# VHH binders against AFG2-interacting ribosome maturation factor (airim), part 3

Target 1, 202 residues: AFG2-interacting ribosome maturation factor (airim), of Danio rerio (Zebrafish) (Brachydanio rerio) (q8jhh5)
Amino acid sequence: MPGSALLSLQQELRRGFEALKAAKDTFDGGHAECQELVSSLGNLAPQLKALKQVQISETPLSGFPCLQQRLHYKLSLAVDALLAKLAEKMAALQKVWDAFAQQVFTVVQLYEKNTDALDISVCVSRSAVCPSVSDMLEWLQDADRYYRLQLMQSRLLLQTLTPTDLTSMETAPNRWRSVRSARQEERIADALCQVSIFLETE

## First folded at step 4 (VHH; framework vhh_nb_b201)

Design b07 (from h01b with E102W)
Fold by ESMFold2-Fast, scan of step 4:
Structure b07 (fold): chain B 202 residues (1-202), chain A 126 residues (1-126)
Amino acid sequence: as target 1 above (202 residues)
Amino acid sequence: QVQLQESGGGLVQAGGSLRLSCAASGRTFSSYAMGWYRQAPGKEREFVATISWGGSTYYADSVKGRFTISRDNAKNTVYLQMNSLKPEDTAVYYCAAGSSPWEYFELYDSGSYDYWGQGTQVTVSS
């Protein structure tokens, strides 16, 4: 029946927005944590470049065998550790987006399956308690596309961060800042605000 | 847990080359630092080379410029390319794996490695 189909759809929409809240929290925190890690990489890159040009054997430290090689290894190990943490953060973001994308897929598929049982007027109707089904589906799909794009751009940037490309590491902090869209972040925040009462009724 | 198996050892003339391979089991290989140690008759085990899970390398002075350590995470294998071999390089070569990011000073301590292979004999004749 139509009422039963609408109730089931609303239940899945609530799950979708709870998944969106989790995704937003994880992406907000993850982006900030990655910004700190890429800033650290930016600081290590010029140190590694400088070390390549220093002649330790021509300094007062020439009495310490392989000092340049040992210092280079220690700095490179620090870079490796930072890249590992970045990879771990990317994996966490991917996992949360996968879960969110699955919920969006489930909601959209449930809507399509029950299209014949749902009136257009029901799908576009708004109230103080419940945004329209149409609006909510659009907001979830828009957020899904945005986080997918953000992950793709982040992974492409991360792939340029290798111990052999110090110039890419040095410029990484500035490039990482541009991965987020202030406009799209605001739209997601607004959508979550608009569904707040709807979510309280579950 | 990781199991390590070395191969590629043998008899070679001074000035020759050998490539050692170390095959590792398990999905966590890419998380380990990998190293090579060697032990000559009547001597203690000595450090040869190490490679971090991110690819950073460090070599003993005695092999620097002659040996190259590398890894293939897709094949769970670490390699030691040995060029310009000398009779003094004659030893049993051991592959080792460490599970944690290392401090600089831990690099010289064989006790820092969690897993060891059984070794492969390298003999360099004059």
Scores: ipSAE 0.013, ipTM 0.405, lowest interface PAE 8.7, mean pLDDT 79

Design b08 (from h01b with E102Y)
Fold by ESMFold2-Fast, scan of step 4:
Structure b08 (fold): chain B 202 residues (1-202), chain A 126 residues (1-126)
Amino acid sequence: as target 1 above (202 residues)
Amino acid sequence: QVQLQESGGGLVQAGGSLRLSCAASGRTFSSYAMGWYRQAPGKEREFVATISWGGSTYYADSVKGRFTISRDNAKNTVYLQMNSLKPEDTAVYYCAAGSSPYEYFELYDSGSYDYWGQGTQVTVSS
């Protein structure tokens, strides 16, 4: 009788979805915080570009030698500070994904360990109040894959942000918004809705 | 906590060259602005040069064209290459680290830097 194996698997699935709920909240907030930092970078890029194009010797500022160099340096420091903050936020998101991924790995391992004891018909059985084991495993794996991809794409975007590539910095806010998939976000929200009663039953 | 240790000071003839190094220990100096200041006998501490994490540099007019500041982030080290040295360059040279500000700090204000080394003596003979 595989009853105890099924109950253990259901307990780990509940932990997996609680971890998903926490991950979603953290990624939603973290993405918004990073969006603000990236918007600030986008605002600095036109200022740096304008400073490089201004011929100080032809302006009223021509009487202040080194002013252009000083202003450029201060703007570059602001860029460095924002990039450091983005790196810090990305590290925090990575830590949260690592914890979620570990929970998903644990659930999958438990399922694989009990594959011989669990009939396919048991794993696809569902009710109005409990999704199937197969559906729940798929939803957790899909969410894990999505957040991993989002982190990877965010890192690739951040690697293009340098003080010497002002065009990449200027376009960064729009590119940052595109990292998040509305369709995948809706699927995660739907999965959490589908398991709401399951998470309350013990 | 960041600790800074300078090295490379010494006695050189006018027109000679010297390279100072500043090694950071503790937390890495990721995102820190790094600077060099100097203090001659009987004078106030004066700004020499600064470098951002990204490598943007700014120099005092008195050393511009003669001194070059650089950093090696993998080694947590900042350097000051001093060429065409003059007797007026004789001073104790201090390495400084300042957190990257959200607001602009004053480049000449030593109070903008949070951490300081113990200093290294540079003496230029005529």
Scores: ipSAE 0.000, ipTM 0.316, lowest interface PAE 11.4, mean pLDDT 79

Design b09 (from h01b with E102L)
Fold by ESMFold2-Fast, scan of step 4:
Structure b09 (fold): chain B 202 residues (1-202), chain A 126 residues (1-126)
Amino acid sequence: as target 1 above (202 residues)
Amino acid sequence: QVQLQESGGGLVQAGGSLRLSCAASGRTFSSYAMGWYRQAPGKEREFVATISWGGSTYYADSVKGRFTISRDNAKNTVYLQMNSLKPEDTAVYYCAAGSSPLEYFELYDSGSYDYWGQGTQVTVSS
């Protein structure tokens, strides 16, 4: 029965959008936390530059090699601590995306498995209570691609952050902000709004 | 899970040089602090050198100026270049990894390191 296939698909779509809600919440919070960590890295870059200039200029501190080594070590540990926290936050975001992507894959597979039992007119039909199956599948796949791209761009940016490239560290806060798309964020928020009634119906 | 495998140990004459390697497998080790410890016959394990992911280094006074620690994150490998070797450098050398950046005082505490290699023997003859 087509109705049976549609009900099963709708149940998996609900699971997919619940996973999207969780992913959005985690990515919103995680990106903000990463932005703070990256801003801290940007603030450390001028301090590392100043320390290198002290070493080069042979100021009074050049008579205290142990002090210079300890100051450099402490600043480098601060950078490493921030990079480690960023890596940990990125790993958490990756895990959440993996779970979301698996749910999207599951619902797409269920749709494909039942394609011969599902009338195309049912899949494109919309109502005030329920978006079309086609729209819901598209929104889940678009969100999946967006978060995958965001993770990819964030990891590439993280890989460019080294204590030896202070210019990259100084520009990192602005580059990190650019990873997020206002348009895509609005589209995800809109999709979640449009499925709100659908998610409350079992 | 992270596995650490040391290599490069051997017999060398006083004044000679050896380069130890430590290969990490399993997880990406780019966020790990990496260190070398050694244990001489009849003695407790002692700190030798450490390197952060960013390349910041710290050395035990007994090896400073003679040993150089370095890392290649692309190869997941840490190196210990040992120059001007002395008979008192004779020991089993262990590679260690901490899962997070270590505070200065933690570098001397073997309990602060989560992962350890099996060790490689270095013997310096006079």
Scores: ipSAE 0.000, ipTM 0.124, lowest interface PAE 18.5, mean pLDDT 77

Design b10 (from h01b with E102F)
Fold by ESMFold2-Fast, scan of step 4:
Structure b10 (fold): chain B 202 residues (1-202), chain A 126 residues (1-126)
Amino acid sequence: as target 1 above (202 residues)
Amino acid sequence: QVQLQESGGGLVQAGGSLRLSCAASGRTFSSYAMGWYRQAPGKEREFVATISWGGSTYYADSVKGRFTISRDNAKNTVYLQMNSLKPEDTAVYYCAAGSSPFEYFELYDSGSYDYWGQGTQVTVSS
């Protein structure tokens, strides 16, 4: 049937935006959870500085065997537990992005496979209930690139978090907040708003 | 969920060296804390060393300066390099993994580890 290529593409676009909704929810929640963990690291940095400045031999506790080793271990364990939690959160975000990216790839591949059957006038056509195919493809690709960049920047930031660099730990909460782009977040929200009727009219 | 397989044990003369390996199968290895424990015949299980996801290490006083724990997260493997071995180091060595990065726990406490390997024998002759 004439238009069957467009119908198939529209169905894959709907799946793409459903995947985007899931990715957005997971990234929003994951970023907030990581923000809390990173804030805990920032709060721990002054405690580590205080311990580093204490001469154990000058305290009443200097008479306890292995106390210096136990205190060092406890603080290192606290930092490492937070870093381990961050790593697990990052792995979960990576998996969600992989699934979203795969769906975007599927939509783009279907479009390219049917490019001869899809007139440009069809791809730029808009209605009250359906954005253009061109706009929808661009929005999905923009979101894919944004989340990929966010994961990359998050992993790079995580790699700088070490208990030997307490200044980096103190500034980590501010650096973590800057990983998200308010402009890009608004664009994703706007795209999801613009496709809301399109997703319901299947 | 996670299975641990130790290797590298054997017989060695006092003053010698051995490297133990622990290969983890499955999920989330990079987010787990890993440890080594040992048990000599007729004695209780003793802590040897631990390494966090981030690479922070802690050692029992009896092995500090002689043993080095390390991890390769890409290979899902933790290592214990044992130098200047003594007859007192003779024991079955066990690899252990902390089950969850979500909870603060005492890595030097054997009760904090949920996954254990079957062990590898190390014998140091005098």
Scores: ipSAE 0.000, ipTM 0.161, lowest interface PAE 14.1, mean pLDDT 77

Design b15 (from h01b with F105W)
Fold by ESMFold2-Fast, scan of step 4:
Structure b15 (fold): chain B 202 residues (1-202), chain A 126 residues (1-126)
Amino acid sequence: as target 1 above (202 residues)
Amino acid sequence: QVQLQESGGGLVQAGGSLRLSCAASGRTFSSYAMGWYRQAPGKEREFVATISWGGSTYYADSVKGRFTISRDNAKNTVYLQMNSLKPEDTAVYYCAAGSSPEEYWELYDSGSYDYWGQGTQVTVSS
């Protein structure tokens, strides 16, 4: 029956948007937490640069052997702690995106499998209470692509963060802020707003 | 959890070289500081060298310039290259792993390391 194909697709679309709501919440919180950690790294970079330029032999501390290496190592431990926390946060975001991406894949496959059973006029029609199937599929796929790119850019940035590249570490807070797109975030919020009534009908 | 296994120890003549390896098993190796300690008969365990996740190193004065610590995070292995060996370097060498993010961690405090290997004997003759 044609109605059963549409109902099954609508059920999977609802699951897709519930997964999107969860992903948005996790990415919003996770990005903020990572921004704080990256800001701490940016603050440590000038301290490490200053230490490299210190002439310990001309200071009151010149009587202590290897003092500059000891101080450098202690600051590098702080960097390593922040990088370890960032890696853990990134792993958590990856897991959430994997779950969301799998759900989007499931919805798209169900649509493609049942294309012949679905009336094209139903797939493109809108109402005051329900967006079109075509719009909803597009919004889920756009969100999937956006979060995938955000994760990729964040991982590339993380790979540049080492105690030996202090310039990359110093500029990291600004670079981390730039991985989020205000335009894409607004589009996701709008999509979730437009499906709000549709989600209540389950 | 990390388990550590040392290798590369042996007998060497004064002035010779040895390379010690420490193979680690565990998901968190890349986020741990790695260190080498040694203990000679009748002496307390002493610090030799340490390396952070990011590659920052610190050495005991007695080995500085002669020993080099390095790590390969892809292979979960830490190395100690020992050059210009002296009879005084004769000891059992232990690999250690510990969380690097202690704000007040003491570099020479063996209690700061969570995991230890069984040790490998290094004997320098003459």
Scores: ipSAE 0.000, ipTM 0.193, lowest interface PAE 16.5, mean pLDDT 78

Design b16 (from h01b with L107I)
Fold by ESMFold2-Fast, scan of step 4:
Structure b16 (fold): chain B 202 residues (1-202), chain A 126 residues (1-126)
Amino acid sequence: as target 1 above (202 residues)
Amino acid sequence: QVQLQESGGGLVQAGGSLRLSCAASGRTFSSYAMGWYRQAPGKEREFVATISWGGSTYYADSVKGRFTISRDNAKNTVYLQMNSLKPEDTAVYYCAAGSSPEEYFEIYDSGSYDYWGQGTQVTVSS
């Protein structure tokens, strides 16, 4: 039954784009929060390097026992806390992507199982209220691949952040910004704009 | 948010060793800095050692080289390995968790720690 197959697919596409909206909102917010944490980490690395090289005996502070050790510990504690928060935020982003990816898999599987019931003219047909099925499937799959790559690159970056390589920490803010593609972000925003009426329709 | 339970205390002879354990419950253990304090009868609580979630450590001068603090985030446990124990180490040992490591300018200030265990007695005989 072609009509029922199309309606089921449209319902699943709506769920896919609702999941994409949730994923985009969470990734946008999460990336901004991680950018703040990574920037703080980048600022601490030069401070830690400078502290290791300072001669306390050349300052008025030379009279205070353990001051250098105390300051070093404070900075190290701040670094560890930032890395812990970054790990927690990455876990949250991973969970959101897992949900979105599962929904994309579900809609693609539904399409594949009903290809015989779906006329190609229906799959490429567009209206003022509904993009084509083909376009919508492509947009969901492209977004899924993009977020997967963003997570992978983010995790690889975080794995380079070790106390033994403070240069990696100093360059982390610049590297973190590069895991997002302005072009891909715009394409996702455009896709969500194009499906806005479709999502509001019964 | 976090509950702490110490174990491993007891009576030991001078020069002996003890390992204290602190089991933490709560979903946020890995985000906390963990510390050990001790209190001898009639004295205020004294800082012993602290460890960040990533393993950065700091020790009081009186225990440096003799005590080792460590943590197992997978088991939500922090340890204090005490070697070469002295009668002066006799005290109730408390486990503590700090919720905001960034505010840790005064690691010796017990008020910097939000959660405390009930303590475990360590007695070192001469």
Scores: ipSAE 0.000, ipTM 0.250, lowest interface PAE 15.4, mean pLDDT 79

Design b17 (from h01b with L107F)
Fold by ESMFold2-Fast, scan of step 4:
Structure b17 (fold): chain B 202 residues (1-202), chain A 126 residues (1-126)
Amino acid sequence: as target 1 above (202 residues)
Amino acid sequence: QVQLQESGGGLVQAGGSLRLSCAASGRTFSSYAMGWYRQAPGKEREFVATISWGGSTYYADSVKGRFTISRDNAKNTVYLQMNSLKPEDTAVYYCAAGSSPEEYFEFYDSGSYDYWGQGTQVTVSS
């Protein structure tokens, strides 16, 4: 049943690209929100460094014997609150990637189950309104891999963000911006443009 | 057509590891998606992990980074390597084989799987 197999695959490809559109929007917004949080962490790092260098007993505040410890604790609480918000946003991004990865898995599974029915000429055929099945599968798999890597790099970066590693906190804003690849973002945008008519002919 | 037989379950302490195997007999194993589900007493079956024929994998959030699913198509066998086990992982683990090509396959929906094994008990103490 080659015609039936192709139609089923095309329907799953459409669902895959709709999931990609949702993933792209959520990752773009989530990355921007996380950028604000890591910028706040970067701003706290110089304050924590300054506090470590001050000998409170030799300052006008020497009348408060526990002041340095109290100030350090308060700043550490602020850091912990920001890290908690970052973890929450990372969990939300993970759920969106999970949904997208699930759709990609479904499409790949359907393609594999129908490999013998879907000859190569059908899989590589292109038209003005429909990219090839081969191209569409590649684009979904590439996007899945990219978002998975972005999540992994974001988690590794988050693991370096502690009140005890002030250099990592200070450099975090620049490192967070680098987890996105301009090249991969452009490829995803191009793929979505290439399938725009295909999605409308559903 | 396909029969599934799990093995490798048992009693293990928290932090320990187990490797589950699922041997498939019959025809068309190579065209099936394979999955692992688990069921704790008094609960519905919940999704654990899945693998396509070509090796594409997906994991439930509760097991990501701790469990690894793999398959050997030549041996008609699927494996679940379980590391850093927690008491919450205590359940009967079921192997499942994918749905008919005529319907949409939803790997997180137990109803999408055509064949199921008898299950193997995993108990994590602590």
Scores: ipSAE 0.000, ipTM 0.106, lowest interface PAE 24.4, mean pLDDT 79

Design b19 (from h01b with S99Y)
Fold by ESMFold2-Fast, scan of step 4:
Structure b19 (fold): chain B 202 residues (1-202), chain A 126 residues (1-126)
Amino acid sequence: as target 1 above (202 residues)
Amino acid sequence: QVQLQESGGGLVQAGGSLRLSCAASGRTFSSYAMGWYRQAPGKEREFVATISWGGSTYYADSVKGRFTISRDNAKNTVYLQMNSLKPEDTAVYYCAAGYSPEEYFELYDSGSYDYWGQGTQVTVSS
């Protein structure tokens, strides 16, 4: 028989999945925007490599120093602007994950505090309109771990993107695609589908 | 092998605009950096603008703010939009293609691009 503890837990689970839906939308959009920015960095890297090659082995007949300095300035400014935009996108993703992680923590803490009052049969019971408490907790914790790992890997990748490491810039678009897990994305989408009716009922 | 064909040149009054097009043959267009160069009578060929396979652009100081280079990889075409034209812009304009990505920067120099078009005449009357 569900008590006030179960009702409180279900309310926090609803807030958790609401936060997950917001996180998914923001991460999906942010990942796509970052993919465009890192592709631009990949395109600038060969130009910077060629400029460095000319500077270390230039001949009296190749180019003009002023032209090279202006091109270097323009390319470096473009790189800096793209890196700044990537940092802004990462900060926005971090903020959204922080809010989601806090909500997951709140739900888990409430569950743990009331473990003795919540019978196992209550926690595993399912219906056509409500997944089990156990399933919902698992889905939220899995999503939290996935987004945390994705942010950590994305930040590590971003830290390798400097104007002095042109090989990292060239490979950045391919490496950025690898940060996202198709399997985990599918699992999150499925979880949100399974809780859709539950979220419409207060 | 890449063949380049320019079009869109002509006579225009000072302050006017022209759009040059360069159609490229071959399936490797999207992997080349594309550039525009010009040569006025009695002068050497000079750099005008370049665009990488990813769309990054660089312009000569004499045309920056007035000219815009763009590309359409689906049509294998590169464009040069020329605004606020001056009599000093009178020249034969050449489309050029060079290997990208690694050698892209060398294409700013009037050196040795691997592929060149036949040129299109632009005349700006005072």
Scores: ipSAE 0.000, ipTM 0.100, lowest interface PAE 17.3, mean pLDDT 78

Design b22 (from h01b with S56D)
Fold by ESMFold2-Fast, scan of step 4:
Structure b22 (fold): chain B 202 residues (1-202), chain A 126 residues (1-126)
Amino acid sequence: as target 1 above (202 residues)
Amino acid sequence: QVQLQESGGGLVQAGGSLRLSCAASGRTFSSYAMGWYRQAPGKEREFVATISWGGDTYYADSVKGRFTISRDNAKNTVYLQMNSLKPEDTAVYYCAAGSSPEEYFELYDSGSYDYWGQGTQVTVSS
């Protein structure tokens, strides 16, 4: 029955948008946490650069010949810890996107399987309670592409963060901020707003 | 969780060289500080060398200039190149990994390392 195909599709669309809500919450929180870690890295870079220019032999600490080496090593370990935390946050974001992408794939496949059985007028119909099937599919696919791009750009940025390139580390906070698109974030928020009543259907 | 496996030990004549390897589990390897310790029969474990993820190193005075620690983050492996070996270098050599930079402030403190290998025997004969 055509009615059963539509109901099945609507059920998968609800799962898709619940997955999108979870992905948005995780990406929003994860980006903020990564921004803080990257800011800490940016603060450590000038300290490491300064150690290369400090003449401890001309300070009260000139009697401690290993002090500069020990301090440099300690700061390097702090950088390592921050990079480790960033890698863990990125792995968590990747896992959440994988789950969301799989759900989007499932919805699209179900739609394609039933294309011949679904009335086109039903797929483009919009109501106060339910956006059109076409709009909802487009919004899920757009969000999937956006988060995939954000992960790719974040991973590329992290690959530039190394203790041997202090300039890249110092500028990282500004580059990390640019990974998010205000326009795309707003579009996702708008989509979730438009499906809010649809998701509350029991 | 990190697992460490040492290799490369053996018998060598005084003045000779050996290269030790430590293979680590991959999940968090690239973010750990890695160290080498050694223990001679009847003695406590002593610090040899340490290396940060980025390659910064620190050595015990007894091995400085003779030993070189290095790592290959892509292969999840840490190396200890030992040159100009002396009979007093005879010991079981242990690889160690730590997840906390704060615990590494006293680089000689074996309690600062979270994970340890089983060890590999190095014997230097005269």
Scores: ipSAE 0.000, ipTM 0.287, lowest interface PAE 13.5, mean pLDDT 78

Design b23 (from h01b with S56T)
Fold by ESMFold2-Fast, scan of step 4:
Structure b23 (fold): chain B 202 residues (1-202), chain A 126 residues (1-126)
Amino acid sequence: as target 1 above (202 residues)
Amino acid sequence: QVQLQESGGGLVQAGGSLRLSCAASGRTFSSYAMGWYRQAPGKEREFVATISWGGTTYYADSVKGRFTISRDNAKNTVYLQMNSLKPEDTAVYYCAAGSSPEEYFELYDSGSYDYWGQGTQVTVSS
């Protein structure tokens, strides 16, 4: 029956938007945490550059064996620790996106399987408490695409972060802020607002 | 737990070369800092070289330019390539692993390492 197919699809859409809420919360928090870590990396880069200059110039520090190398090692170790924390945060973001993407795949597959039965039902499902099925599918697919792109751009940026490329580390905080799209974030927030009543209904 | 096993020690003539290997088993290797220390008969254990999990290296002045520390995280192994060996390099060489790279963690201090191997003897003849 058409009504039965619509109810099954609505259940999967609810799961999809609950997954989207989890993804948004994790990406919002994770991006902010990573931004703090990347800012710390940016602060270490000028210190490493200054220490490199000391190695070239004759200084009083050359009178203390190993001091320059010991300090360079400690700063590089701090970089390594920050990169490890970034890798851990990225793994958490990937895990939550994988779960969300799987839910989006599931609801799209269910829609495609029941397309003929759903065509008539779609028009009658629109109300103050329920957006159209087509709108909800579009919003989930757009969010999936956005988070996939954000993960890809974040990983590419992190691949440039090495103790030997101090310029990339120094510019990383500004590049990290650019990974997030204010427009797409607003669209996701709007979608979640529009489905809020739909998610509350049993 | 991490277990460390050194190999590659032996007898070598002054001016020669030797490569030490340290195989790690048990828990995760790639998140550990690795170091080499040595102890000559009747002397205190001294620092030789260290390498962070990200590959940053630091050497004792006595071996700088002659020794090279490296790691292969895929094989859970750390290496010490010893060139231009001197009789003064004669010692038991120990591999060490540090369990956490914290801000306070001092990789050049023996107290910073949680796990140690049994050691491998290196003897340099004049």
Scores: ipSAE 0.000, ipTM 0.278, lowest interface PAE 12.1, mean pLDDT 78

Design b24 (from h01b with G54S)
Fold by ESMFold2-Fast, scan of step 4:
Structure b24 (fold): chain B 202 residues (1-202), chain A 126 residues (1-126)
Amino acid sequence: as target 1 above (202 residues)
Amino acid sequence: QVQLQESGGGLVQAGGSLRLSCAASGRTFSSYAMGWYRQAPGKEREFVATISWSGSTYYADSVKGRFTISRDNAKNTVYLQMNSLKPEDTAVYYCAAGSSPEEYFELYDSGSYDYWGQGTQVTVSS
C-alpha cells in the first residue's frame, strides 16, 4: 500500500529514468559522431607532418614555398572545421547532461523531503516489476557522475588539440575512445533493463 | 553575427613598428578565419595576412618576415604586429572575418570574408 509520498517519488523516478534513456541515446550517438571527427583529425596529422618534413628537406624551393604554405593553411582550415563540429557536439551533450542532472537533483530532493514519511523497509523493498527506491536512486546518481566525468575528460582532450602538436592529434582517436568506460556503460544499460517494467507501468 | 572594430593605427617613421588590434563582438569568433587587408590611396584593396581560428597563418609576399598575425580567442581579438615599416605600407587597414567552407575559401578573395571593420589608418613617413 503505497502512500502519496511513495507514489510521488515513483513518478519522479520514472521521469529520471526516461531522462537517463534520452541522455544515453544522445551520448552514445554523440560519442560515435565525435569518434568519426576525431579520426579525421588523426588522419590529417600525418599529412601535416609530411608537409613540415618537405619544407625542412627541400629548402631551395622558391617556386613552391607559396604552394606548401597554402596547402598547410588549407589543411589547417580542415582541422578548424573538425574542431568547430566537435565543439558543437560537445555543447549539445552538455545541454542534455544539464537536463538529466536537474532531474536527478529533483528526485533526490523529493526523497530527502519525504524521509520521515518513508519507512526504510519501503526504500529497500524489491519485486520482479519494481527495483528498490534505494537502488534506483543509486543508479541515477552513478549515471549522473559518469556522464559529468565523461564530459569533463572530453573537454580537456579537445583543449589539447592543436595543429602545432601533431602527436596529440595523431593519438586523439585512441584518447577519445578511452573517455567511455565499458564497465560504466554496461552498468547504465543494466539499470535501464532492470527498470524497464517499472517504466511501462505508469 | 560578428562586428569588427580596429585600433592601433597612426603615424610612424620608416623602420618603426605598430601593433593593430581587431576586437570582434559576437558568438562565432572562435569558428571564424580572420584576415587583414589594406588599401592605399588610388590602389585596389590587397590581402595582407590571414589566421585560422586554431592559429595557422598565411602571409602576402610583401609582408612576410615583417608582419605577424596572431589571435586571442578568449578575448575575441586579432592582432597584426607590423615591424620594419616602409612608406609603401601606408594604407587603411581592414579586419575581416570569414566562415566559408574550406573547399571554397580563397584567402585572396575578399568575397570569402563575411564581415569587415571600418578600417584604421597607418601612415609611414619617409
Scores: ipSAE 0.013, ipTM 0.443, lowest interface PAE 7.1, mean pLDDT 81

